# VHH binders against Dimethylsulfide dehydrogenase subunit gamma (ddhC): the designs that were tried, part 27

Target 1, 240 residues: Dimethylsulfide dehydrogenase subunit gamma (ddhC), of Rhodovulum sulfidophilum (Rhodobacter sulfidophilus) (q8gpg1)
Amino acid sequence: DSLNAGNIRLVDPEETVPVIKIPDGIYLRTPNDPDDIIWARVPEFRVEMVMAPPVHPSVGLRYRDEYPEQDLVVQLARTSERFYVRLRWVDPTRDMSTLRDRFRDGAAIEFSESDDSVSYMMGTDAESPVNIWYWHPDGDRVESLAAGSPGSLTRLDRQPVTGASEYRTGHGPDDSQWIVVMSRPLASEGDHQVSFERDTIPVAFALWQGADAQRDGLKLVSLNWIFARMTPDAAPAPGN
Key: E = the ipSAE of ESMFold2; O = the ipSAE of OpenDDE; V2 = 0.75 times the mean of E and O plus 0.25 times the DockQ between their complexes.

## First folded at step 14 (VHH; framework vhh_enristomig)

Design p01 (from m06 with S56T; at its last look DockQ between E and O 0.43; V2 from the best seeds 0.00; counts 0 for: grease 24.3 > 24.2)
Fold by OpenDDE, look of step 14:
Structure p01 (fold): chain B 240 residues (1-240), chain A 122 residues (1-122)
Amino acid sequence: as target 1 above (240 residues)
Amino acid sequence: EVQLLESGGGEVQPGGSLRLSCAASGFTFSSYYISWYRQAPGKQREWVSVISSGGTTNYAESVKGRFTISRDNAKNTLYLQMSSLRAEDTAVYYCAARKYYKFGDRYSYDYWGQGTLVTVKP
């Protein structure tokens, strides 16, 4: 059962997880197919998502108990050509649009462009920025963004990241989920595009629940960096 | 002590209306997803409706257009307005609250009520 937490390893902050190398000759139906069978070869790990703390003095105090929390299931993989991330989370509602008082769902993966000394909350400064892949449910757009601090979010000139998603409706809110795949060529030009030519890459995650009016800084985030190990030839592991 | 207490159940004729309440005590459920479930005699418990902390709602297909879920955070109370009731709506209705959605705990909620019986019969 893909929705069984008992079979999905909980990863604590600052732990290292492998990026699984998909062997050459394996073909995907589509570049970002959320249901591709190859994902059964990539182990899932689970990350606890909590309400993001306010990062700007003008933002009122938030209490953790004021907002629902969430588990995020993550898979990291690469081919000889592309880096892939697959995200899954339970969501009772499908929120696609932002219209006045309606807010869309969202998901993001954040990469440190340097090391883990950088703040996982959108970077430390201009010299220590992060690259963010932000998924939009409306049109399955994925934006490549950069930030050095909260409020400094900038759209990059080059947009090499693509994505696709599936909202899987279950019998109720407990088994309905988003499945999102984002990917990019391993090599990418342009400032603030994360380099995958590293041994480890600090990664963090964010989720927005539109149904709860989450937007911008009001979001769920992972607790700290997780380190993605870019091992050259990590053999595919059995799936959950 | 944490408690969810359902009320408002009773007997009603087909086509009738009934309003259920679920009062929470011992905790504030404003940040919770709150659902109604029901269990008919001899059947499995089934999901009826959910409301998010932000007020977004969803319904089982069997009750769409007939049932309305709402919440009053100031009163720490959940409601289910039922209309156009049918015999097949006969069941014990439960409210349940969940703050944390995680894989592996489907249909597991942080808190459950004891239920209130709704009987739809001529």
Scores: ipSAE 0.262, ipTM 0.656, lowest interface PAE 1.9, mean pLDDT 88
Fold by ESMFold2, look of step 14:
Structure p01 (fold): chain B 240 residues (1-240), chain A 122 residues (1-122)
Amino acid sequence: as target 1 above (240 residues)
Amino acid sequence: EVQLLESGGGEVQPGGSLRLSCAASGFTFSSYYISWYRQAPGKQREWVSVISSGGTTNYAESVKGRFTISRDNAKNTLYLQMSSLRAEDTAVYYCAARKYYKFGDRYSYDYWGQGTLVTVKP
C-alpha cells in the first residue's frame, strides 16, 4: 500500500466509485485480512476528511478550526455473497488503551437507505435513517447502528458485520497507519441493515483519532455522499 | 523565534543509560507531535520515536523496549530515556516538531533541533 496520496485518485462528494467484484474464497488467511494480496487488485481512492460540526456541548468545548484535515484511503469490493470495505489512514500513534483517561481510534462507514441524497441531509430526515458500521480497535469489534440524525444512534438487534485491523509502524510517523477491513453478507439481516440489492448506494465516512482528543463526538467526516456502484455478480455456473 | 535545543548527549559504555532533553520555545509545544531522529556517521537520518500531544507514543522497531519518549508540556520539554545502549545507537540525536501527518506530506517538519551527540563505546 502506497502512502504517496498524490498518486491515489481523490474522489469528491457526489462522485461515483465502483465496488469491485472479486473471486470467492481466494483469501490466503482470513476473509477480513487487511494484508490479503487480493487488495492489490482493488482500486484505491482517497476521500478528504474534515472536522465535523459540533453537535454536543462537550464537543463544542473541544472543537477547533485547526484540527487536521485528513485523507482516508478506501477500497470497496464484493464477492458473490459478501460486501467488503477497506480503510487506511496515516496515524503516528496507536491508541488501544482501555484506561478511562485515554482516547481511542475508530472508523465508520455510513450507508444511506435512500437512492437519492439530494433531497436529504445525512440523518436529518426521520424516515431516512442511515446504517453505520462502526469499528472499534478493542477486539476488532464492529457495531451495526442506525441513526436518524447525527446524535441519535441505536445499536441494531442483528450484528452481521465483522472486521479485522492492522496497525503498521512505518519508517516514521508519516508512514505509520491503521488498516481496517469490515465486511458483511450481502443478504440483509434485520431492520435498518443496508440493502446491497441497489445499483448505487450513497456512502460517507468518519474517523476518530485518539491522539488529538477526538473522543465521543469529536470526529472527522467526509463531506456529503459518495456513490458506491455495485458491480453485478456473475451468474453461477449451470449444473453445479 | 522558534528553537528546539537538545542536550544530555555524551559518551557511555555498552549497556549504559542516557537521558536526552529537548527544550522548546517560540511555539505552542503542547499542540505538536514531537519526534526523535538520529543520524549515524555515513548513514541517512532515521526516525527513533514520536509522542503525540496527548502523550501516546510510537517507536522504531530497533529501539522498542529500550528507549522511552516522554514530554512535559508545562516545561515545554521533550525527553528520551535511553537504556541498554549498544554501539549501533551511536549517532547525533535530533528532536523535531510537526503538527499534522497526512498522506502526501512526508517531509514537512515545522521545526528541527541542532542535535546532541551520543557515543556508545565498542
Scores: ipSAE 0.432, ipTM 0.771, lowest interface PAE 2.0, mean pLDDT 78
ESMFold2 (binder alone), look of step 14: mean pLDDT 83; pTM 0.829

Design p02 (from m06 with A60V; at its last look DockQ between E and O 0.67; V2 from the best seeds 0.00; counts 0 for: pae E 2.3 > 2)
Fold by OpenDDE, look of step 14:
Structure p02 (fold): chain B 240 residues (1-240), chain A 122 residues (1-122)
Amino acid sequence: as target 1 above (240 residues)
Amino acid sequence: EVQLLESGGGEVQPGGSLRLSCAASGFTFSSYYISWYRQAPGKQREWVSVISSGGSTNYVESVKGRFTISRDNAKNTLYLQMSSLRAEDTAVYYCAARKYYKFGDRYSYDYWGQGTLVTVKP
């Protein structure tokens, strides 16, 4: 059962996970296919997601409910050409719209442009920024963003990141899930585009539950950096 | 004391309509996910629909286009408007409340109702 958290390895903050190298000659059906069989060859790991701490006084909405816990299942892979992230999480509802008092679901992966001394909460300052890949369900758009602080989120001029998603309705709300793939060419030009020419990259994650009116700073986040190891010759391992 | 109380069940002919209600008391109804479940005779309980605190909805495939879940937070009441009813919709219908979802806690709800019987027959 892929939705059973007990069967997926929990990765603690500050642990290192490998980016799996997909062998040359392996072709994906589509660049960001959430259901591609190749993902069965990439190990899944689970990250604990918690409500982001308030960074603004307007936090009244956060006190209405007990802070929910959520698990995010992550896969990291690369080909000789692209870096891939596959995210999946349980979501009982599919939220696509921001019309009126509706809010959309969302997901993001954050990369430190330097090291783990940078704040995993959207960077430390302009000199220690993060690159954020933000997926929103509206047309499966993925935006490449940068931030040096919670209030400095900026859309980058170049948008090399693409994505695709699937909302899988299960037999109940507990087994309904989003599956999102985001990817980018390994080499990308432009300021604040994360470099993959590194041995280890600090990564963090965020989720927005539209059904719970989560938006902007009201979100679920990983607890700290996880380190993605860019191993050049790592063979695919059995998936969960 | 916390309570979920279903009502509105009864007998109806195929193609007919019925509206179920679930009245909640003793907890902050507005902050919960509320679901309808049903259990047909001799079958396992199955999920039917869910509505979030914000009004987002989801349905099991077999009832899409026929059933509509809604809520009135001011009245602490959940509704299920059923139309184009079929024999296979015959079941005891339950409402269930959950505050939030966790990966490792499937099919667990904070509160359950006692159910109301819906019978679809000629």
Scores: ipSAE 0.604, ipTM 0.840, lowest interface PAE 0.9, mean pLDDT 89
Fold by ESMFold2, look of step 14:
Structure p02 (fold): chain B 240 residues (1-240), chain A 122 residues (1-122)
Amino acid sequence: as target 1 above (240 residues)
Amino acid sequence: EVQLLESGGGEVQPGGSLRLSCAASGFTFSSYYISWYRQAPGKQREWVSVISSGGSTNYVESVKGRFTISRDNAKNTLYLQMSSLRAEDTAVYYCAARKYYKFGDRYSYDYWGQGTLVTVKP
């Protein structure tokens, strides 16, 4: 249990991180198992998560220091056939209710469809189209969504992403966490589904904290794109 | 200004029940996570239970199924219903309030109560 922030590197905005290739079928006994031993061999990194103001009202930046903050721990992995993301974060309580005012825990990774996107705010810019994998704890449902403007999430016709999760109670509320794995075949294509046949893919993250009155458009987001390096080779590509 | 005041402690036989209360004032109780902690003589303070602003709960394994945390936001009051009490539950019980949790931010509580003693005699 690596909940000590000093032991997990904090990744700066716009930094490049590797997607770790792992052998096919050897380590992932069941799809998306958050406890698979292979995850101990995939390096973790942290990203800083900050409250996203709803649709940026007239004074959104002036109050940012008063908003809750959260670190998200991320691992990126692939096999020859499938891409995986593992997310974990502190959550003092397990909020799985579907009867509340849509206050449920949730997590997302967003993929830019553009290699040269410089978006710093997830889902707030019509010129920054994204494919989103959105996990919900009820039945470990994952939705593949498209977003091209603020508040315009569209469920895609093809739903190739699956997930699984575990909630671990620690020695206290600051030591209790969700752990979520989402994955999809590398070869999946369809309207607005991310292509993994790129050298690097801009990614961003979101958390939906149900216990903190977070809901439609009220979420924690990473500060900017992180660049996921799909095929690390010997030298940087000279054309980029 | 801010106050958390525990009550309801006392002496009880093994297998007995007690209900603890924590009355809160001076802050927006409904927006906080509220926890119970306990400290036995000569031991470190340990977490018992937490309840979110929305009513979701969590418990340390040793009390799961025996203790129930609840809150009444209209009365700014936290409760701990304790049943099937054991000698190892003997401790001073504290309530504590915290607004946010994140990695690397251990034991950072905004407010603590003074405690109420629970004694379970063998």
Scores: ipSAE 0.402, ipTM 0.749, lowest interface PAE 2.3, mean pLDDT 77
ESMFold2 (binder alone), look of step 14: mean pLDDT 83; pTM 0.834

Design p03 (from m06 with K102T; at its last look DockQ between E and O 0.67; V2 from the best seeds 0.55)
Fold by ESMFold2, look of step 14:
Structure p03 (fold): chain B 240 residues (1-240), chain A 122 residues (1-122)
Amino acid sequence: as target 1 above (240 residues)
Amino acid sequence: EVQLLESGGGEVQPGGSLRLSCAASGFTFSSYYISWYRQAPGKQREWVSVISSGGSTNYAESVKGRFTISRDNAKNTLYLQMSSLRAEDTAVYYCAARKYYTFGDRYSYDYWGQGTLVTVKP
């Protein structure tokens, strides 16, 4: 997982990616262990992360040249009972603090509750409800949130999502990284919790890197939806 | 013109201490990650430490617990306090500045210093 991200397939907006079903007899030691050996069996893909645009691009042109691009490396997996996302990204330093003068790291995945992918969080007003899993490094806290119009953001009554993380110092700043797993049971319950009983679910991502104190941390979003295919496909081939 | 100027290098005995400084000018120092790197003769340049704009730090495993990076944003100066020095610490030490990192891009820095020599006698 420390390989150069350029060797990992870049997925464009609107593409469909598989959620890999973990075969029978393979156990996660705990639900969210970022270092579980099963992750070597789940193909990685990259998503381009950009600073949120001040206005919606009409053709998808990117005008946020102030900062370099950031890659997010993603794995999507499931068992017969639980959905997992594993995220990793370069972060030269660990920013855990919630002190007023220090900003914290964070990560989110957003799920559309419908197949309509007309808007996404972090780049436009949401016109369809989305379910957001927001990971915070302080205590590996994960919140399940709902968002629709600007006035409908709420923390949901049921909090079935859990997570865990590892900050790994590499051989340099370019391979020092966060690795985060979030997961939830497949069973759908409660208002605005995403249903995994669909064949395809639109997903999008957000990151906060707390090292940039001048902008209340660096906030990055994926542009538009990627489609997670829930089809119960065969297990992935063993990884190297 | 952007400049990074290292100072404080010299000869020390094993177990000794040195404090390196890196004076910055010509850019908004407080907005950057600032790093120390080192290069011994005949070897590849290697990362030593980094400090974020917000003051968070990270260290290579080989120096963790012995070296301390710090910054003074009011003086636009980066420091490296080195202690328990060993022969393998002999190198030219460089400071470098970069706003953001991505995978596998260790040496694509916006600015580099000229270096200061640290020699730990055998």
Scores: ipSAE 0.475, ipTM 0.795, lowest interface PAE 1.8, mean pLDDT 77
Fold by OpenDDE, look of step 14:
Structure p03 (fold): chain B 240 residues (1-240), chain A 122 residues (1-122)
Amino acid sequence: as target 1 above (240 residues)
Amino acid sequence: EVQLLESGGGEVQPGGSLRLSCAASGFTFSSYYISWYRQAPGKQREWVSVISSGGSTNYAESVKGRFTISRDNAKNTLYLQMSSLRAEDTAVYYCAARKYYTFGDRYSYDYWGQGTLVTVKP
């Protein structure tokens, strides 16, 4: 468990990463345990996160230099029953407030329901939507959402995604981090729930820093799709 | 010119209280994470507390419940209210400012103060 980005492989946009198959007979302590030893067997890769561009003309221009670059460490795994995502990132503060003048931290993974021709910024249109798993710290809730465009975010009727998180305080603010696990049964659970019966799934990521008043469209995002390979040719060696 | 200037240090008895200040100038104070660090004689510098621009806070375990970090953006000033002081709290206290945190940028700050000495003794 390292917070040194230099030791974690950087994955470029549009690169393919494997979803690691956890062997049968391996049992997790809890379904979404952020500290389960099984994660040591899943390679970590790092994704560069940048401020999301404005999606509406009324939104002021955002310059990259005005906002931090954030590294997101990702692990993708599956059992015979569930798909798992483990996210971790440095955060010097734990923000859980839902007050009007305070903003909470957040994280999300976005799945294209079709292919990579879909916009990684919340889908292209109603015919090319995305499924979003959104984690928020208050209650460790993960919502399953769908979108076809910015502003079209909709909560799905079925909520099959679960999650758990840990905020780990280190010896310094840059040693403190969120660790979030989200998971869902492999089987589709309804409309706009991403299908895992595919060889490759485009995935994208988002982070919200509550301390910086990030919310809604003001967020950090991955630069483009990364492709999750559900059926890799060979199991890669673990990362850190 | 950018400057962080700590003040408020001094001698205090165990169990006592002290309030440190860090006055910032020459940069946009309100947009920075501001931290307190301390360094005891013969020891490594250690992190004490951090406050975000929005007022979110975090503390080292050793000071949690005893120290309170706060900021006044209008005055470009950081504060550290210390209570229930202990001998082990004796150190030079530094304020440090950083705009952003990343995995690859550990222990680097944009600006550091010169420090103020806190001595806890009978």
Scores: ipSAE 0.534, ipTM 0.810, lowest interface PAE 1.0, mean pLDDT 89
ESMFold2 (binder alone), look of step 14: mean pLDDT 82; pTM 0.826

Design p04 (from m06 with G104N; at its last look DockQ between E and O 0.53; V2 from the best seeds 0.50)
Fold by ESMFold2, look of step 14:
Structure p04 (fold): chain B 240 residues (1-240), chain A 122 residues (1-122)
Amino acid sequence: as target 1 above (240 residues)
Amino acid sequence: EVQLLESGGGEVQPGGSLRLSCAASGFTFSSYYISWYRQAPGKQREWVSVISSGGSTNYAESVKGRFTISRDNAKNTLYLQMSSLRAEDTAVYYCAARKYYKFNDRYSYDYWGQGTLVTVKP
């Protein structure tokens, strides 16, 4: 992995990106290992992350630069049986604290059934079913959640998503990073769980950074949907 | 005017201890990441430690277990407690403040101090 994201393609909002097929005969060393050599063969892309909510304050343009800007580096992959997402981002410190609001500390991917709605991650209520995988650093806990009412998230009855992570200290705060893998079997389990039997799935991302109980944590979101195209089983494996 | 003012440097024997301070004024100290950097003669500046606004910390491998960073937001002051000092720790130590980080943005700090010299005698 490169700690320099500048060489990685920036994906525009509403662009389609492939979910890369990993050959079935290649195994990760352990489930969700963020450091498995197979990840070097999966193309990375960058997603621009902005502060949520997206509504600008009423103050003048001169304060625009005070809002955080963050790159999220993403890899999407599958085997014949399992879907994987790998996320990495700069974080100067390892923040292992847990808050009652699980979206204040962690990383998430949102899957939508419809592209006609606004992403839940952009601070709106879900109009169509959405499934959110939320990773929390304490114990590498991953929750499969649904959104369906104003600002409300519920834990789903089935919890098929697993994850693992590594925090990697660099030569300074600007190249220290989290690396997170989440994965689930392709077969759908239960109500509101994303179906990977679709050819194209709208996805969005969120990050939470912050441990100061006196203020809200930093929530960053991707703008609009990115469309994940499921590569069929017959497609060539990466790295051939 | 924004100011970061380091103090507490001096000469010390190997194995000794020092406590550095960095007094901040002219900005909202409590909302920033604050770091210690150091520069030995003839060497590149290197990172030592960072503390978040919420008190989470990170350390360079060379100082981990020997140095402790802390902050007192009520006093706008950053500290570095140094223990088990070695000759290789001889350097000018700087504090620096930055609000947000991203990839490929290593030297875009909002504020820097002037430094305080630490000398560990042979």
Scores: ipSAE 0.468, ipTM 0.794, lowest interface PAE 1.8, mean pLDDT 78
Fold by OpenDDE, look of step 14:
Structure p04 (fold): chain B 240 residues (1-240), chain A 122 residues (1-122)
Amino acid sequence: as target 1 above (240 residues)
Amino acid sequence: EVQLLESGGGEVQPGGSLRLSCAASGFTFSSYYISWYRQAPGKQREWVSVISSGGSTNYAESVKGRFTISRDNAKNTLYLQMSSLRAEDTAVYYCAARKYYKFNDRYSYDYWGQGTLVTVKP
């Protein structure tokens, strides 16, 4: 289905959304399957994505005229074993490689390792960092990263996050879309791996449009934190 | 004045090739997404292909592998190389320019051309 903003609930910054617990005994065809029917049981919510404010002078040099605001459709789910995020967004072009004058698409989810007092723009400092899951379209590779501030992005030693994606060409450029699933085991060892043993987790999102030469700090971001509520016994709700 | 002007249309036999051009004037061509659309008689207009300012491309499934979209920013011109043409490719072909895509503003373009007719027949 094409993305339709009118049918998907808009979630404002600082609102809380449930992580849907998939009942035991229900298995995905494959891990991170973007087309698994189980996602029809997980509510979609929409997040407004805006151009990230420049945090470095070099970002300003790359800034073109106007960049579109867009919506990111998000689903959050968990089994007894794994935490899942499914992202969908409109993208007229499929950008999978980085060349001299080409840039790839990208998507990320950011978790505060502590609370919402942490900056949603890549953490506050080394003592208040964020865990970032960064999806690469080339090979569906997902990196687990950490940051305490812009420019402090680091790859973690352990890489427990996996992903898969689908690019659907629609009837037009407006309904062509990326669908990305990222997941990891609920329990994961290693520094700066977000803990899911919490009632509420601040989450934020980022998108990179390769066609517009977006990279690094030049990106679309969600506004402030959204709070993911870990509900152990939440029943799947009807899908959109 | 802003203008998109298509050219290169004509009659061609099935299996043949044709190259369309779209010349842009009056705006910063290089910063726009440019698309080809087509409309067959009695049918709805359908999207054919898009190219970003950076050169990224996408195609409708019906033309994938047969059509190639390209642009020359220095000449402010968009191209559509069509090969292995079929009867069902018969249509008026339009170029359309959009600076960026908004989620809540689907299928809206800043500028449209007047179209050029492509007829594929024996």
Scores: ipSAE 0.515, ipTM 0.799, lowest interface PAE 1.1, mean pLDDT 89
ESMFold2 (binder alone), look of step 14: mean pLDDT 82; pTM 0.827

Design p05 (from m06 with Y33R K99S; at its last look DockQ between E and O 0.04; V2 from the best seeds 0.00; counts 0 for: pae E 8.4 > 2, placed apart)
Fold by OpenDDE, look of step 14:
Structure p05 (fold): chain B 240 residues (1-240), chain A 122 residues (1-122)
Amino acid sequence: as target 1 above (240 residues)
Amino acid sequence: EVQLLESGGGEVQPGGSLRLSCAASGFTFSSYRISWYRQAPGKQREWVSVISSGGSTNYAESVKGRFTISRDNAKNTLYLQMSSLRAEDTAVYYCAARSYYKFGDRYSYDYWGQGTLVTVKP
């Protein structure tokens, strides 16, 4: 399927979206299969992505029109054992590694460890940190990270998050896209690992386009928190 | 003919307020995401704020809490309310409109205005 973000429901900042509970007995073929049929049962929603502001006023990033805004298609699901996120976005190039003059693609989901008063830009302070799942295509690695402020990104000792990706090249010009699945056991030990024993979790997103030399703070980000409801009152209809 | 016409620029003292407008014509305004950019003398153009077709907003950290972006689809007009203006806010302010991202044309906005100058000085 081609990515047609225009026909997928836009979720506004600070809007609540359900984490879909996958019924018992239904499992992904592999832990993080981007093409598993189960995803057809999970509604897609679209998140607007914009250029990240400079992380520090003294460190001005160069913003040009060559850094386009775009949409990220998101699916949130859980089983009785794991929490899943599936991300899709248009990308004309598959950038797998960082070399001297090349940068890799990337994607991340950020969780507030406390509430929505926390900055969605990498946390407010040490007392109000965020847990970040960062996917990079080389080896389909997903790192579990924490941050309390811009520049305080830290790799956590425990790495319970796994992922898998697919790069699809379609027949049409608009068909090329990344599809990334990240997941973790619902229960996880360790400092700054987001707890899923919450009714609502603020989530935010980031994307890096390697072909545009995006890295670190030079990235696309969601506009604000979206709230993932772990225990929705009613299951929404699947689709977009 | 597609047009984006910025207005409302001028000279203001530090701490002052100014409201910019961007009048759009010739395209389906309500279907576009629209941003404000600014370019200070001798500096690169920088992103200031965005408002989606659905009304979602975001701001550069440097203007957050001081600037407010809004739109009136009925009037095909974008606004930027600026308050607590600082010397570093001095720049030519541009509005730029973009529809949904399309493969092969990702390096440009669909439409740009000609800009309006904002000067903040004592």
Scores: ipSAE 0.014, ipTM 0.377, lowest interface PAE 7.5, mean pLDDT 86
Fold by ESMFold2, look of step 14:
Structure p05 (fold): chain B 240 residues (1-240), chain A 122 residues (1-122)
Amino acid sequence: as target 1 above (240 residues)
Amino acid sequence: EVQLLESGGGEVQPGGSLRLSCAASGFTFSSYRISWYRQAPGKQREWVSVISSGGSTNYAESVKGRFTISRDNAKNTLYLQMSSLRAEDTAVYYCAARSYYKFGDRYSYDYWGQGTLVTVKP
């Protein structure tokens, strides 16, 4: 059922997916609760994750054709005030923290800051910065970052993104998964923070599996941009 | 030719110990996660333990604290140290290698060994 991704629609490259508007009158027990009943009302979609090409010489020593493929299950939702992403993926083992690595077990959503970006289909390059929400398993920390080129990350001065997670152990390694929710107010809070005032936003995803030495740029990425269609709160007022 | 060859099975008394080995050839062992499974006569196979390519481990609750999985990538060999053995541990033990993290049938592995029999005498 929830671990059987074969029944969840696989999203093709460059497909448009809806951000589901949750009615404002619904009380969420806690922010970012991965188990909130409302998530049953939000359609899931599946994204195929592939290993990113090597971007550092040390990464090339670990890069092999036999690196595992990964599915990521995604839900996109919003209220009138807040945008949410829920991510879940199979992880047979759990890695919470690695002190020597820049990235440990982790998950990210990447937002293009411009709809005219030349590189949003290829990921980040030096002239096409993105806003990245990066979740860390230690303490459920989420960071809002800017990236203008591969391996060039800048932590933004304002950190409006929060998150929570659950690692759910199943009956075996293929039944065990991370479930992560990240969210931020719709209102922008500074330079390089994604604007939700656009009709569609190019998004991409990344995962790090620390148990498989996915540190230092050995990461899994969605292949191409997916276009998140923001649902308007209401029709424009006729008199304005 | 890909092979996973288990060894180290045998008969032991309750409370005894055995060390199983799984020798791998014909693929890049260090890049695979490797699991132990077991199958008692007339029963379905069940998962026992897993070790990732990076060395992280996990265990079924029924064996936690009694079994230890390890790997030696220089020798292309997986190990299962079993201690405090019980009658219900009697089974054929298989190693299995899988290179992907997709939702699916837990028995759909890239490679399986032929198994080694462990018998814990009553």
Scores: ipSAE 0.012, ipTM 0.426, lowest interface PAE 8.4, mean pLDDT 74
ESMFold2 (binder alone), look of step 14: mean pLDDT 80; pTM 0.804

